# Designs tried in a protein design chat: miniprotein binders against q56419. Part 272

Target 1, 326 residues: q56419
Amino acid sequence: MEGRTLEEVQEEVFKRHGVLVPKKELEDLAKALEEAGLLLTEKVEARLKEEEEKLKRERPMRLAGLSYPEGEREARAFLEAFRASYPGEGEEARVLLMPHLEPSRVPEVYGAALAALEKTPPPERIYLVGVAHRPLKEKAAALPVPFQTPFGPALPDLPALQALDALLPFELFNTPLAFREEHSLELPLFFLKGRFPEARVLPLLVARRSPELGEALKVVLRDFPGLLVLAVDLSHVGPRFGDTPLTRTLAEEARRRDLGFLERLAEGEPEAALAFLGANPTRIDGVEVVASLLPLLRERKGKVLAHRLDLEAPTLSAVGAGTLVL
Below, E stands for the ipSAE of ESMFold2; O stands for the ipSAE of OpenDDE; V2 stands for 0.75 times the mean of E and O plus 0.25 times the DockQ between their complexes.

## First folded at step 18 (miniprotein)

Design in3 (at its last fold request DockQ between E and O 0.87; V2 from the best seeds 0.87)
Fold by ESMFold2, fold request of step 19:
Structure in3 (fold): chain B 326 residues (1-326), chain A 108 residues (1-108)
Amino acid sequence: as target 1 above (326 residues)
Amino acid sequence: GDLIERLEELAEEVIRYLKEHGEEELAREIEEQIKDIIEALKSGDTESAIEIFTELAETIARLLHRLGAPEELMQKVSWLIYDVARRLGMSPRQIYDLSKRFSRAIER
């Protein structure tokens, strides 16, 4: 009733329909609609509480049948196909940067990650650091529960997560609902769990750069050694991201920025990589994760194995993805 | 109030599992250590409570791992230990060291 009195509503109904609705009936209707609106709000709140309760126990697959197969045998064939998309050999990784973009868009980039994992001894645990696409209550968060995959549950490393939480000036376990639909963890995890089925996982999200996270992780990794994975995408350009339609010039700039960023990381120069981006005009996705993890990236040299700037013809936009081993 | 309740919940879960697996003497040892922690807390001796609890937590981790406790129980116990440690007012370093010791106890 947007500021209208009941009398004004009554008059408008009479003008339009020739019926005079008694004021009491309009009052009763308004009360019923208000009550129904309160019940709808309460129903949504109850549903969110139910989903949050489920996420305190496990994180189910959300992208099975959409981004990867649900069945275990089909999922293994899917991994083999992706590995075959990358001709060549990987290198042992202590730190792996890999994408979280839809796998079918960048098959050889995920294939390069698999090639690196082939050369990597099975770790006790994987520190999987993604990008929060929903707000977090803090700069970073973890969800310390099993994540379901076609290869079985990826079990959390609870002692390592608890050690990390103890060192942070904020509660690490702070926003379960942000993990509900978070593909930056689910998509890389499919590939990681398929290769390392017995490794436990620390599923972490960064919303805003946290120097505290990087310093704490440096301490935790000394006593809880494992594979550090930065699950990040690179440039985002075009109308989908607020730009003009993609041109050759914009695409070449995005590619240049992606490769310049990766190459500086590969030289063990993460501060230089961030400085190279300046205002980050092509919106490289990984900057907050890299800025958080500086203590773990400094002086660690490696190699860029793959890169693609993938074009989205329907949206005249593009997203960059890469694979880096340190 | 909540601290003692969490400590008793930890004890119940562990003792039940030990008894189900024929470890009655170990169950009595755990029960006695829980009583010692509660007694130290009632006397205001938080430092002794922390020391006894740290030893108890490592012992629980080792015993449950040796007996092949199911993952669900190991997770619940890990959380109860963490929650008790925080409610005891253990420092970040003490909690970190406890978590490391727990992790070492359940390797293999």
Scores: ipSAE 0.852, ipTM 0.947, lowest interface PAE 0.6, mean pLDDT 91
Fold by OpenDDE base, look of step 18:
Structure in3 (fold): chain B 326 residues (1-326), chain A 108 residues (1-108)
Amino acid sequence: as target 1 above (326 residues)
Amino acid sequence: GDLIERLEELAEEVIRYLKEHGEEELAREIEEQIKDIIEALKSGDTESAIEIFTELAETIARLLHRLGAPEELMQKVSWLIYDVARRLGMSPRQIYDLSKRFSRAIER
C-alpha cells in the first residue's frame, strides 16, 4: 500500500483477480497490517533494549557451533587443526594483523596467526582492534565487558580501557549494540583466548579513521603493555561488493593490492601502505583501522606470514585475508 | 548527592567483602577514609577529596586482589571507582593516573 490509495488497490485486485473487495475490508486489512507492523516494531525495540542491557554484563557467543565449536575440547581440537594447516613457523609478534573472515575459508591464514602466537610470550593484555561493520556513534568504540568464548570468558582490562577513555576526546564506551553481532572481534578472540587464556582483552572497534585513537593507544601501551592485534580482512571483490564476477584479472588486482598493502606495513611504512591503496578500489577492509593506528605501526618491521584470496563460489566473489607480524 | 551516593556504594561493596573475610580492621580504616572524603567534599576541599580517594582506590584494589576477590566484584569496584573519579571532576590525567595505579595494584 505504500503510496497507493485504497481505491487503487481495490482496482488492482479487481483487475488481477476479478474480485471486488469492499473498501471496508481493505481498510480493516490495512489497519491490521499497520497494527502488526507496529507490534513488530515494538517487539523489536523491546528486544533490542533487552539485548543492550545484557551487553552491559557480557557479550555472549554468537558464532559458537557455527564458525567454531562451542565445547572446549572440540575448540582445542579446532585450534590444533588450524595450526596444523600452516606448515611454517611463526615469529614473535608485538603487533599481529590477522583476519576476521570465516575461519573455514582461510584456515592457513589463521594457522599462521597461531604460529606467530606460539612464538609470542603470553601478554598481560591484548588490544583487539576490529572493524565496525555497523555504524558507531563515535569513530571508535569499546565494549568493556567479558566476551564469552569456549575457553571461558575473555575478561576486559578495565583500568586500561578507562585510561584509554580518559585520553580520548570522545566517549569510548559507546554503541554497545554494534558489538552484538560483530564477528571482527569474536572470531579472532577465539584464537587469542585459546592461546592466551589469562590475557585480559581490550575489545575495540573502528568505524572511521581516528588519529586520536592511535595517539591515545601509543600512550596507553607504554603504561599498559600488551599485544596489539589488528583484526582486519583485505580486499573484497566480486558481485557481493559491486564488481563483476571474479576473473583472473580481478583476482590478480586484489592480490596485488593486498600484498602491496601488507608488504609496506611489514616495512614499517603504514602511510605508504595507505597511499598505495589510493581510493581503495578493491575495498581493503582494514584501511580505517590502519589509518587509526599509524603511530603504533610506524618504523615497525615485520613479516607477512600468509595471504589468501578466498573465493566464495556461490557469489563468485572473493575476500582477501592475511597474517602479518610486526 | 549522586557523588556521595556512588562513594557510599563503593564503600558498602568493599566493606561488606572485607567483613565477610574477617578483615574488620581494614574495613574500619576504609570507612574512616570514606568519611574523610565526604568531609572534604562538604567543606569544598575537592583537591583533598581527590587525593584521599586516589590513595583509597589503590588500597582497595590491592586489598581485594590480595584477598582473591571474585572478578565480578573487581569489575564492579573498578567501575564505581571510575564513576566516582569522573564525578569528582578529576582531570583526564588524574583519571589516567588513577587507572594506572589501580592496574599496578592488581598485577599478579
Scores: ipSAE 0.891, ipTM 0.958, lowest interface PAE 0.4, mean pLDDT 92
ESMFold2, look of step 18: ipSAE 0.850; ipTM 0.944
ESMFold2 (binder alone), look of step 18: mean pLDDT 84; pTM 0.836
ESMFold2, fold request of step 19: ipSAE 0.836, 0.845; ipTM 0.939, 0.945
ESMFold2 (binder alone), fold request of step 19: mean pLDDT 84, 84, 84; pTM 0.828, 0.836, 0.832
OpenDDE base, fold request of step 19: ipSAE 0.880, 0.879, 0.879; ipTM 0.954, 0.954, 0.954
ESMFold2, look of step 19: ipSAE 0.839; ipTM 0.942
ESMFold2 (binder alone), look of step 19: mean pLDDT 84; pTM 0.833
OpenDDE base, look of step 19: ipSAE 0.891; ipTM 0.958

Design in4 (at its last look DockQ between E and O 0.83; V2 from the best seeds 0.82)
Fold by OpenDDE base, look of step 18:
Formats: C-alpha cells, structure tokens, sequence
Structure in4 (fold): chain B 326 residues (1-326), chain A 108 residues (1-108)
C-alpha cells in the first residue's frame, strides 16, 4: 500500500483477480497490517533494549557452533587443526595483523597467526582492534565487558580501557549494540583466547579513521603494555561488493593491492601503504584501522606470513586475508 | 548527592568484602578515608578529596587483589572508582593516573 490509495488497490485486485473487495475489508486489512507492523516494531525495540542491557554484563558467543566449536575440547582440536594448516613457523609479534573472515575460508592464514602467537610471549593484555561493520556513534568504540569464548570468558582490562577513554576526546564506551554481532572481534578472539587464556582484552572497533585513537593508544601502550592485534580483512571484490564476477584480472588486482598494502606495512611505512591504495578500489577492509593506528605502525618492520584471496563461489566474489607480524 | 552516593556504594562494597574476610581493621581504615573524602567535599576542598581518593583507589585495588577478590567485585570496584573519579571532576591525566595505579596494584 505504500503510496497507493485504497481505491487503487481495490482496482488492482479487481483487475488481477476479478474480485471486488469491499473498501471496508481493505481498510481492516490495512489496519491489521499497520497494527502488526507496529507490534513487530515494538517487539523488536523491546528485544534490542533487552540485548543492550545484557551487553552491559557480557558479550555472548554468536558464532559458536557455526564458525568454531562451542565445546572447549572441540575448540582446542580446532585450533590445532588450523595451526597445522600453516606449514611454516611464526615470528614473535608485537603487532599482529590477522583476518576476521570466516575461518574455514582461510585456514592457513589463521594458522599463520597461530604460528606467530606460538613465538609470542604471553601478553598481559591484548588490544584487539576490529572493523565496525555497523555504524558507531563515534569514530571508535569499546565494549568493556567479558566476551564469551569456548575457553572461558575473555575478561576486559578495565583500567587500560578507562585510561584510553580518559585520553580520547569522545566517549569510548559507545554503541554497545554494534558489538552484538560483530564478527571482526569474535573470530580473532577465539584464536587469541585459545592461545593466551590469561590475557586481558581490550575489544575495540573502528568505524572511521581516528588519529586520536592511535595517539591515545601510543600513550596507553607505554603504561599498559600488550599485544596489538589488527583484526582486518583485505580486498573485497566481485558481485557482492559491486564488481563484475571474479576474473583473473580482478583477482590479480586484488592480490596486488593486498600484498602491496601488507608489504609496505611490513616495511614500517603505514602511510605509504595507505597511499598505495589511493581510493581503495578493491575495498581493503582494514584501511580505517590502519589509518587510526599510524603512530603504532610507523618504523616497525615485520614479515608477511600468509595471504589468500578466497573465492566465494556462490557469489563469484572474493575476499583477501593476510597475516602480518610486526 | 550523586558523588556521595557513589562513594558510599564503593565503601559498602569494599568494606563488606573486607569484613567477610576478617580484615576489620582495614575495613575501618577504608571507612575513615571515605569519610575524610566526604568531609573534604563538603568543605569545598576538592583538591584534598582527589588526593585522598587517589591513594585510596590504589589501596583498595591492592587489598582486594591480595585477598583474591572475585573478578565480578574487581570489575564493580573498578567502575565505581572510575565513576567517582569522573564525578570528582578529575582531569584526564588524573583519571589516567588512577587507572595506571590500579593496574599496577593488581599486576601478578
């Protein structure tokens, strides 16, 4: 009925079905639909409010049993299998760039991350910076609550989070609902918690580049040392993302962009990495995160451990994933 | 009124835990310091209140950590301390310092 009069609807039904529905019946139906719509909206709003209140206490697993096992035993076996999928050795990480893509799509990339974590001394805390795939009220946000994992809750580092908030010109603790389904934190966190069960976590999301975040984190990291993790994907190409179906040419361009980005980061030149992407025509996911963390990435040399451009066959689209150690 | 209420809530949580663990003397000391903060606030001496509170925050963190306080209590106390600090009108640097001191006090 959007934009049509009841008379127009009546005429259309008559034309299509040869039945003249009385205006009163159409009015009643319209009212019923409106009431049902209102009821649905109210129910949805009430549910969202309830979920927001729950997020004040904990962030439950959303992808357990889907992307990773729910049970601890099975989850450990899952970690081992992913580690086994990467035949190389890792290096000690002070900064780890890893994917947040569905793990089954890029197992060796996650395996490379695990290999790096094997060579990394257990950190006291993990700064986990993901990508906000939902709008945030501010450029960045944190959810200062336990995140559930098969290995137990990943506990927040509240003092470090509070210290970070104190240095930011905006309220860090904003948009809790954006964390509810955000896989960019949940998926990496599975691997991180599995490897470092005692580490506290700072779950951060970036929606837009925030130089303030990088500067604040640079200060915080001096007093609250820890592992910095950038949970980012790389190129997103194909029909799901507005391109033509994946071709050799498109795949080569995506790989070129991904590797060129990662290599420049590995050289300690994050500004050059961003400049290399320009308008980011292949839609590298991690651009806003990297742009926010420039002060922490400068002059850090490292190594690209893995890269994959993974085809999603049903959509003829592809997503790039990489693991970088700095 | 809201600041005092938050201080009282902080006091109640910490004092209760200390008493439950047989630390009655420490509980009294904490209570006295909270009273001193409240008195300083009532007298308009916000600077003194902030100073006492800053030291108290660290003390509380250290005590609770030493006693093996449950994570839920530690989180609650951390938030109460942070909220009080904000309500006291502490500067970003002062709040940062409290958080830093708290973190160090609970380091293993």
Amino acid sequence: as target 1 above (326 residues)
Amino acid sequence: GDLIERLEELAEEVIRYLKEHGEEELAREIEEQIKDIIEALKSGDTESAIEIFTELAETIARLLHRLGAPEELMQKVSWLLYDVARRLGMSPRQIYDISKRFSRAIER
Scores: ipSAE 0.871, ipTM 0.951, lowest interface PAE 0.5, mean pLDDT 92
Fold by ESMFold2, look of step 18:
Structure in4 (fold): chain B 326 residues (1-326), chain A 108 residues (1-108)
Amino acid sequence: as target 1 above (326 residues)
Amino acid sequence: GDLIERLEELAEEVIRYLKEHGEEELAREIEEQIKDIIEALKSGDTESAIEIFTELAETIARLLHRLGAPEELMQKVSWLLYDVARRLGMSPRQIYDISKRFSRAIER
């Protein structure tokens, strides 16, 4: 009924079915459909507003019992098993890059992150920067509420978050619903909260690169020192991501892009790391986060502790994950 | 408009908690400082209002922390202080400084 008159609809029905439907009956049907549509829209809007209000108070676990255990005792055993999956030693980190991919797919990569945390003095706060998988109203966002974990709530650092918001040219607290199912914060947070139970958290998402965020964070980190965590994945290749089925050549290219990116970051050269990716043909996930945080990454040298390009056999696709300390 | 209402809400939350914990003298001091801020605003002296508010914000953080205020109250007060600072038209640097003072006050 895009632009059609009721008379035209009436004529079409008569032509198709040999029945002349009175205009009033068509008018009644149109009215009923409009009313039903308005009612559904109001109910959906009310439910979304209810979810948004709940997220303004706390962010519940969404992946307990799915990606990690719900019980604290089992969760601690889970952490120890993941640490054991990485036989090496870590390095102290002021900046940590770690994945947000499903933990069981890359256990040694998360284990390397735990190894780094073992060498890292407990911070007063953790700046946890993930990748927004749902649209944000601005380039970046934060959700300044407790995030539930099996180890208890990860409390927000409200003064640091408010200081950050004050320095930005946009409202930082802008899209609560984007956090509802955001695994790029929840999965790394499980490991971080388990290792640093007293640290407060700044849960941040980047949707689009924001130089303003990086400059503001540089100021905030000086007065509110803490651990900066980039919770990002690397290459995404194969049919699930719009490529042909995964071949040896495509996998080798993804691995080269992942490692070249990480190695340049480890040399304190984040601009070179971004330039190395060019048009980002293997869809490395962390580009917008790194591009936002350039002032915090320049001249910070470090070490790549782990990398894995993990195969998704059912989809003939793969996702890269790595651990970098700076 | 809402600035006076926010200041009154802040005062209500803080003074109620202080009175519940036997701090009548501190409650009177907070009430007087809130009145001074409102009076400065009504006379158009925003600069004085900001100065008084800045010192008051740190004082409130310190008092509530030392009295063991529950996390829910600390969060509500933190938000009220932030909202008032923005409605006062404080610069980004001034608001940043209040947040830093608040953080320092609750470290102990």
Scores: ipSAE 0.771, ipTM 0.914, lowest interface PAE 0.8, mean pLDDT 91
ESMFold2 (binder alone), look of step 18: mean pLDDT 82; pTM 0.802

Design in5 (at its last fold request DockQ between E and O 0.83; V2 from the best seeds 0.86)
Fold by ESMFold2, fold request of step 19:
Parts: structure tokens; C-alpha cells; sequence
Structure in5 (fold): chain B 326 residues (1-326), chain A 108 residues (1-108)
């Protein structure tokens, strides 16, 4: 009843169904529906609180059987298949940019990440920085609990996370529910844990650019060395993302923006990479992460290993993904 | 109040594990240090409480690691130590340094 009065509803029912429903009966029905909605709201709130408490102990797999296999043996075969999708060799990474897009859509891009990991000495810890797809209470957040994977739990590096929290002007452990379905951590983590099963993890999300996070991480990384991973996607173009339908011109622009962004990052010029995007007309989703991490990206040169702008035919849209080592 | 409760909870967890592993003397030493921290707090000497606690936190990390404490206990202790440090009013630099020492104590 979008803006209708009870009298308007009564008249419409009479016109369509030939019955006159007394105003009192409509009032009673409206009240009953409102009360039922309130009860459903209380049930949902109780369920969310229950899930939040569980997330304070561990983060379970949400995409097993959907994006990757649940069983360890099958998961290892899955990793090997993805590595085989990239016929090249990787490079050692101190910083790795990799996607969080559905792996089956960009297998060679994930394969390039695996190739880089093959050249990378096993780190003591991994700083995994994803993009928050749900609101955070602060600019950034962490969930300092084990993340379940087919390869066993990815254990948190609690001392490093606590050191990071201590240096920030906001509580880092602030929005557990935002992690419940956050694929930008879960999908990259599958690949990272599969290759570095002994590494501990700092699972981090950025919602809004935080220079404070980058400065704090620069300090923490000196005393808690590890692999920095930017788990980000690139251009998002087409109707699914509020754009016009995908055209050849729009796809070419998205590719140009993706590659120009990655190439400037590979030259150790993250400010130039951000400036190249301007108003970010193709909606590269890694911008807030890169803008947060400038102190860690400056003057670090490297190589773009792979890129793909993947077509979503049903939505006439496309998403870019890339692999960059620094 | 809550700070003393957290200190006693930390002591209970650590002492229980030490006693289960035959470390009665170390358990007594931990208990004494916890009492020293509480007495310093009751005397208004927060600076001494922080100093004693910082050394105790590293000692606890080293002892539990040496005894092969399960991950669940290490996580609980790590959180109790962090919570106590914040309730003591330790500065960001003090907490950072304590976390670094804890991390070094549980390395191979």
C-alpha cells in the first residue's frame, strides 16, 4: 500500500473483486501485518546477533561447493588446474595484486597469481587486504579469527593484528558481520592458503580510503614481515553496475583504464595510477585499497602478469581482473 | 574492577595449564607477579603495574609456547593480555612493543 489510504484500498478491492470490505476489517488486517513484520524483525535481529557471536570465534567457508571444492584433495586438484591455465612463469612478490572475482571467470588471472606464489618464499604471515562489500563502522576492519578453508584453518596473526590495532586511531576489530559473506577475502585466501599452508593471516577490509591504515601497516610490516596482498577487482562496466549496455567502445575504455592503472602501479607510481583514473569512470574497485596503501606501494617496481576483462553475457556487463607483482 | 577481574582470569588460565604440566614453581611465580600488579594498581602506581605486566606477558608467551599450549589457549591468552594492556592505559607504542615481544617469544 504505497501511499494509499484505507478508503482507496477499500474502493480498489470493490472494483476488482465485487466485495466491500469494511474499514475496520482493513484496519485490523493492516495492524496484524504490521505486528507480523515486527516479529519477523525481532527474529532476524536475534539470528544476526547469534551469527555475530559465532564470527567472533571463527569464519566458516561460505563458497565451498560453489566457487571451489569443499574437500582437500579436490581443492588441491583445483589449484593445479588453475595454475595450468597460466602457461607462463611468475616473479617473486613482496606485494601481490590479485582478483576476488569468481575464479572460473578468470582462471588464467588466478593462475598467474599461483605462478607468482611459486617464486615467492613462504612468508610467516600474509596481509590480505580486500574490499568491503558491506558497510563497516570505520574506514577499515579486521576479523581476528581462524578462516576455514579446505586446506585447514587459516590462523590469524594475533600479535601483528593487535600491533596494527594499537597504532590506528579507530578500533580495527569493529564489524564482524561484514566478514560473514565477504568473498574478497575468502576467494583469494583459498589460493593463498593452498600455497602457503603454514602462513598466518591478517584478514583486512577497506571500505573507505584510510591513509592511517597505510602508515600503520608500513610500521607493522617492518617488525612483522610478510606478503602484502591486494585482493581487488578492476573495471566494472555495464547495466549491472549502473552503466549503459556494454559496447565495444566501453569495453575498450575499461581495458585501457585497467591496464593503465596496473602499469602505473608496476612503475612504483601509485599516485599516478590513481590520477590516471580521474573520476574512475569504469569503476575500478581497487581504488580505496590502493589509496589506503600508498606508503607501501611507492617506488616498488614490478610486472603485470595477467589481465582479463570478463564478459557477463546475461547482464551485458563486464568485470576486469589482473595479477600484478611488486 | 574489570581490570582486576581480567588479571585474575589471565592468571587462572595460565596457572591451570602450568600446573597440568608439572610447573608448580612457575605457576607460583606467575601468581606472585599478578598479585604484585594488583597491589601496584591499588596503590595508584600504574607505571609499576605496566612495567611488571609487560615483562609478565612476554614470560607467559614463552612458557606456554615451550609447553606446546594449544592454539585455543594461546588465542585466549593473547586476547586477555591485549585487553589488560588497554585497560591499564598503556600507550599505542607500549602495546605495539609488547605485541612484538609476544610475537618473538612464540616464534620457532
Amino acid sequence: as target 1 above (326 residues)
Amino acid sequence: GDLIERLEELAEEVIRYLKEHGEEELAREIEEQIKDIIEALKSGDTESAIEIFTELAETIARLLHRLGAPEELMQKVSWLIYDIARRLGMSPRQIYDMSKRFSRAIER
Scores: ipSAE 0.853, ipTM 0.947, lowest interface PAE 0.6, mean pLDDT 92
Fold by OpenDDE base, look of step 18:
Structure in5 (fold): chain B 326 residues (1-326), chain A 108 residues (1-108)
Amino acid sequence: as target 1 above (326 residues)
Amino acid sequence: GDLIERLEELAEEVIRYLKEHGEEELAREIEEQIKDIIEALKSGDTESAIEIFTELAETIARLLHRLGAPEELMQKVSWLIYDIARRLGMSPRQIYDMSKRFSRAIER
């Protein structure tokens, strides 16, 4: 009925079905639909408020039983299988770039991350910086609550989070609902918690580049040492993302950009990595995260451990994923 | 009013836990320090209040950690401390330093 009069609807029904519906019945239906819509809206709002209140206490698993096993035993077997999918050895990480894509799509990339984590001494805390796929009130946000995992809750480092908040010109603890379904934190966190069960976590999301975040984190990391994890995907190409179906040419361009980006990061040249992407025509997901963390990435040399451009066959689209150690 | 109420809430949570674990003397000491902070606030000596509070926060963190306080209590106390610090008008640097001291106090 949007934009049509009741009379127009009546005429259309008559033309299509040969039935003249009384105007009163249409009015009653319109009212019923409006009431139903209002009721749905109120219910949705109430549910969102309830979810927001719950997020003050904990972030529940959303992808357990879907992307990873819910049970601890099965979850451990899952980790082992993913590690086995990467035949190489890792290196010690001070900074780990890893994907947040559906794990089953890029198992060897997650396997490479696990290989790196095997060579990494258990950190006291993990700075987990994901990508906000939903709008944030500020450029970045944190959710300072336990994140549920099959291995138990990933507990927040509240003192470090508070210290970070104190150094930022904006309220860090904003937009809790953005974390509710954010897979860019949940999926990497599964692997991180499984490997480092005692590590505290700082779950951070970046929506827009924040130089302030990088500068603040540089200070915080000095006093609150830990592993920095960039949970980012790489190129997003194909119809799901506004391109033509994946072709050899498009795939080669995506790979070129992904690898060129990662290689420049591995050389300790994050500004060069960003410059290399230009307008980012293949939509590398991690650009805003990297742009925010420049002070932490500069002059750090490392190694690209894995890369994959994974085809989503039903949509003829592809997403790039990589693992980088610095 | 809100600041004093939050201080009292912090005191109640910590004192209750300490008493439950047989640390009555420590509970009294915490209570006295909270009173001193409140008195400093009432007298308009916010600087002294911040100083006492900063030290108290570290002490509380250390005590609760040493006693093996449950995570839920530790989180609650951490947030109360942070909220009080903000309400006291502590500078970003003061809050940062307090958080740093708190973190060190609970290091394993």
Scores: ipSAE 0.886, ipTM 0.956, lowest interface PAE 0.4, mean pLDDT 92
ESMFold2, look of step 18: ipSAE 0.844; ipTM 0.944
ESMFold2 (binder alone), look of step 18: mean pLDDT 84; pTM 0.825
ESMFold2, fold request of step 19: ipSAE 0.832, 0.846; ipTM 0.940, 0.944
ESMFold2 (binder alone), fold request of step 19: mean pLDDT 84, 83, 82; pTM 0.822, 0.819, 0.803
OpenDDE base, fold request of step 19: ipSAE 0.877, 0.877, 0.875; ipTM 0.953, 0.953, 0.952

Design in6 (at its last look DockQ between E and O 0.89; V2 from the best seeds 0.85)
Fold by ESMFold2, look of step 18:
Structure in6 (fold): chain B 326 residues (1-326), chain A 108 residues (1-108)
Amino acid sequence: as target 1 above (326 residues)
Amino acid sequence: GDLIERLEELAEEVIRYLKEHGEEELAREIEEQIKDIIEALKSGDTESAIEIFTELAETIARLLHRLGAPEELLQKVSWLIYDVARRLGMSPRQIYDISKRFSRAIER
């Protein structure tokens, strides 16, 4: 009942159907619907609590057999095929920016990331920073549990995560359900775990920019050295994202903004990279991660290894992906 | 969860593992350290409790690592140590230091 009285409902039923339903029968129906709604709410809440408890133990693969192979042998062959898609050599990364877009859409961009990892000494730990696609209770979150992969579990670096949590003005371990289907961690992790099977992981999500996260991570990284990975996509343009149909002009602008952003990051100028985007008209989703991590990006120079604005012709839309080493 | 209950849970996990690996004397030493922490807390001497706990946490990490503790146990103990540290009212810098000491103890 959308705020109507039972008399108003009774009158509308009579008007529409020619039947006068006694007020008591309408009252009984309303009570039954309320009770059913309470039971449905309780069942949904119970299921959410059950799923949350499972995620406090481990994070299962959700994209095996969809985005990458489930079996370890096939998964290793998959990695090598992606490496072969990038004909160049990488460079050592202390910070790596890589995509989380579906791997088959941008094979050479993931291949460039693999090429960089070949030149990177195996780290003890990987700070994997993705983009939250579901709301978080705070600006950022972590899920400090093993993430399953075809290469075995990616174990969390609990001491480093706990050190980070201690320095933040909010609880870092705050939204387990947001990680359940979060591909911005799962897809890059497949490649990272495949190349660094012994590295522990700090699986982090950013929903909204947090300067506090960047300052805390700068402290933590000094005592818990590792590879920092920004697992972000670039421009999102076209009707799927609220634009007019994708034109050559819009695609060229998206590419220009992607590359201008990456190039300024490569010069160690993350504030200039953010300023270059202004209102972010092509919706580069790396912005909140970069804005959070400014202290870790300043004065760190590097190179853009790959970029692709991937066209999805049926939807007249495109998503940009890039590989940057710093 | 009460602070003393969390300390006792930490002790139980560590002592059980030490005894299973023939380290009866080390298990007794850990039990004595836990008792000292609880006594300091009951006396209102939180500063002493924190000092003893900080050294104990690093010692536990080193012992479990040396004895080849499975990752599931290391993770459970890491969480218990973190939870106790927070309930002790340790500062962010003190908790950071314990986490750093634990991490260094399980390396190499």
Scores: ipSAE 0.792, ipTM 0.925, lowest interface PAE 0.8, mean pLDDT 91
Fold by OpenDDE base, look of step 18:
Structure in6 (fold): chain B 326 residues (1-326), chain A 108 residues (1-108)
Amino acid sequence: as target 1 above (326 residues)
Amino acid sequence: GDLIERLEELAEEVIRYLKEHGEEELAREIEEQIKDIIEALKSGDTESAIEIFTELAETIARLLHRLGAPEELLQKVSWLIYDVARRLGMSPRQIYDISKRFSRAIER
């Protein structure tokens, strides 16, 4: 009925079905639909409010039993299998760039991350910086609550989060609902918690580049040392993302962009990495995160451990994933 | 009113835990410091209130850590301290310092 009069609807029904529906019946139906719509909206709003209140206490698993096992035993076996999928050895990480893509799509990339974590001394805390796939009220946000995992809750580092908030010109603790379904934190956190069960976590999301975040984190990291993790994907190409179906040429361009980005980061030149992407025509997911963390990435040399451009066959689209240690 | 209420809530949580663990003397000391903060606030001496509170926050963190306080209590107390600090009008640097001291006090 959007934009149509009841008379127009009546005429259309008559034309299509040869039935003249009385205006009163159409009015009643319109009212019923409106009431049902209102009821649905109210129910949805009430549910969102309830979920927001729950997020004040904990962030439940959303992808357990889907992307990773819910049970601890099975989850450990899952970690081992992913580690086994990467035949190489890792290096000690001070900064780890890893994917947040569905793990089954890029197992060896997650395996490379695990290999790096094996060579990394257990950190006291993990700064987990993901990508906000939902709008945030501010450029960045944190959810200062336990995140549930098969290995137990990943506990927040509240003092470090508070210290970070104090140095930011905006309220860090904003948009809790953006964390509800955000896989960019949940999926990496599974691997991180599994490897470092005692580490505290700072779950951070970046929606837009925030130089302030990088500068604040640089200060915080001096007093609150820990592992910095960038949970980012790379190129997003194909029909799901507005391109033509994946071709050899498109795949080569995506790989070129991904590797060129990662290599420049590995050289300690994050500004050059961003400049290399330009307008980011292959839609590298991690651009805003990297742009926010420039002060922490400068002059850090490292190594690209893995890269994959994974085809999603049903959509003829592909997503790039990589693991970088700095 | 809201500041005092949050401060009293902090006091109640900490004092209750200390008493439950047989630390009655420490509980009294905390109570006395809370009173001193409230008196400073009532007199308009916010600077003194901030100073006393800053030291108290660290003391609380150390005590709770030493006694093996549960994570839920530590989190609650951390938030209460942070909330009081904000309500006291502490500067970003002062809040940062409290958080830093708290973190160090609970390091294993």
Scores: ipSAE 0.889, ipTM 0.958, lowest interface PAE 0.4, mean pLDDT 92
ESMFold2 (binder alone), look of step 18: mean pLDDT 85; pTM 0.837

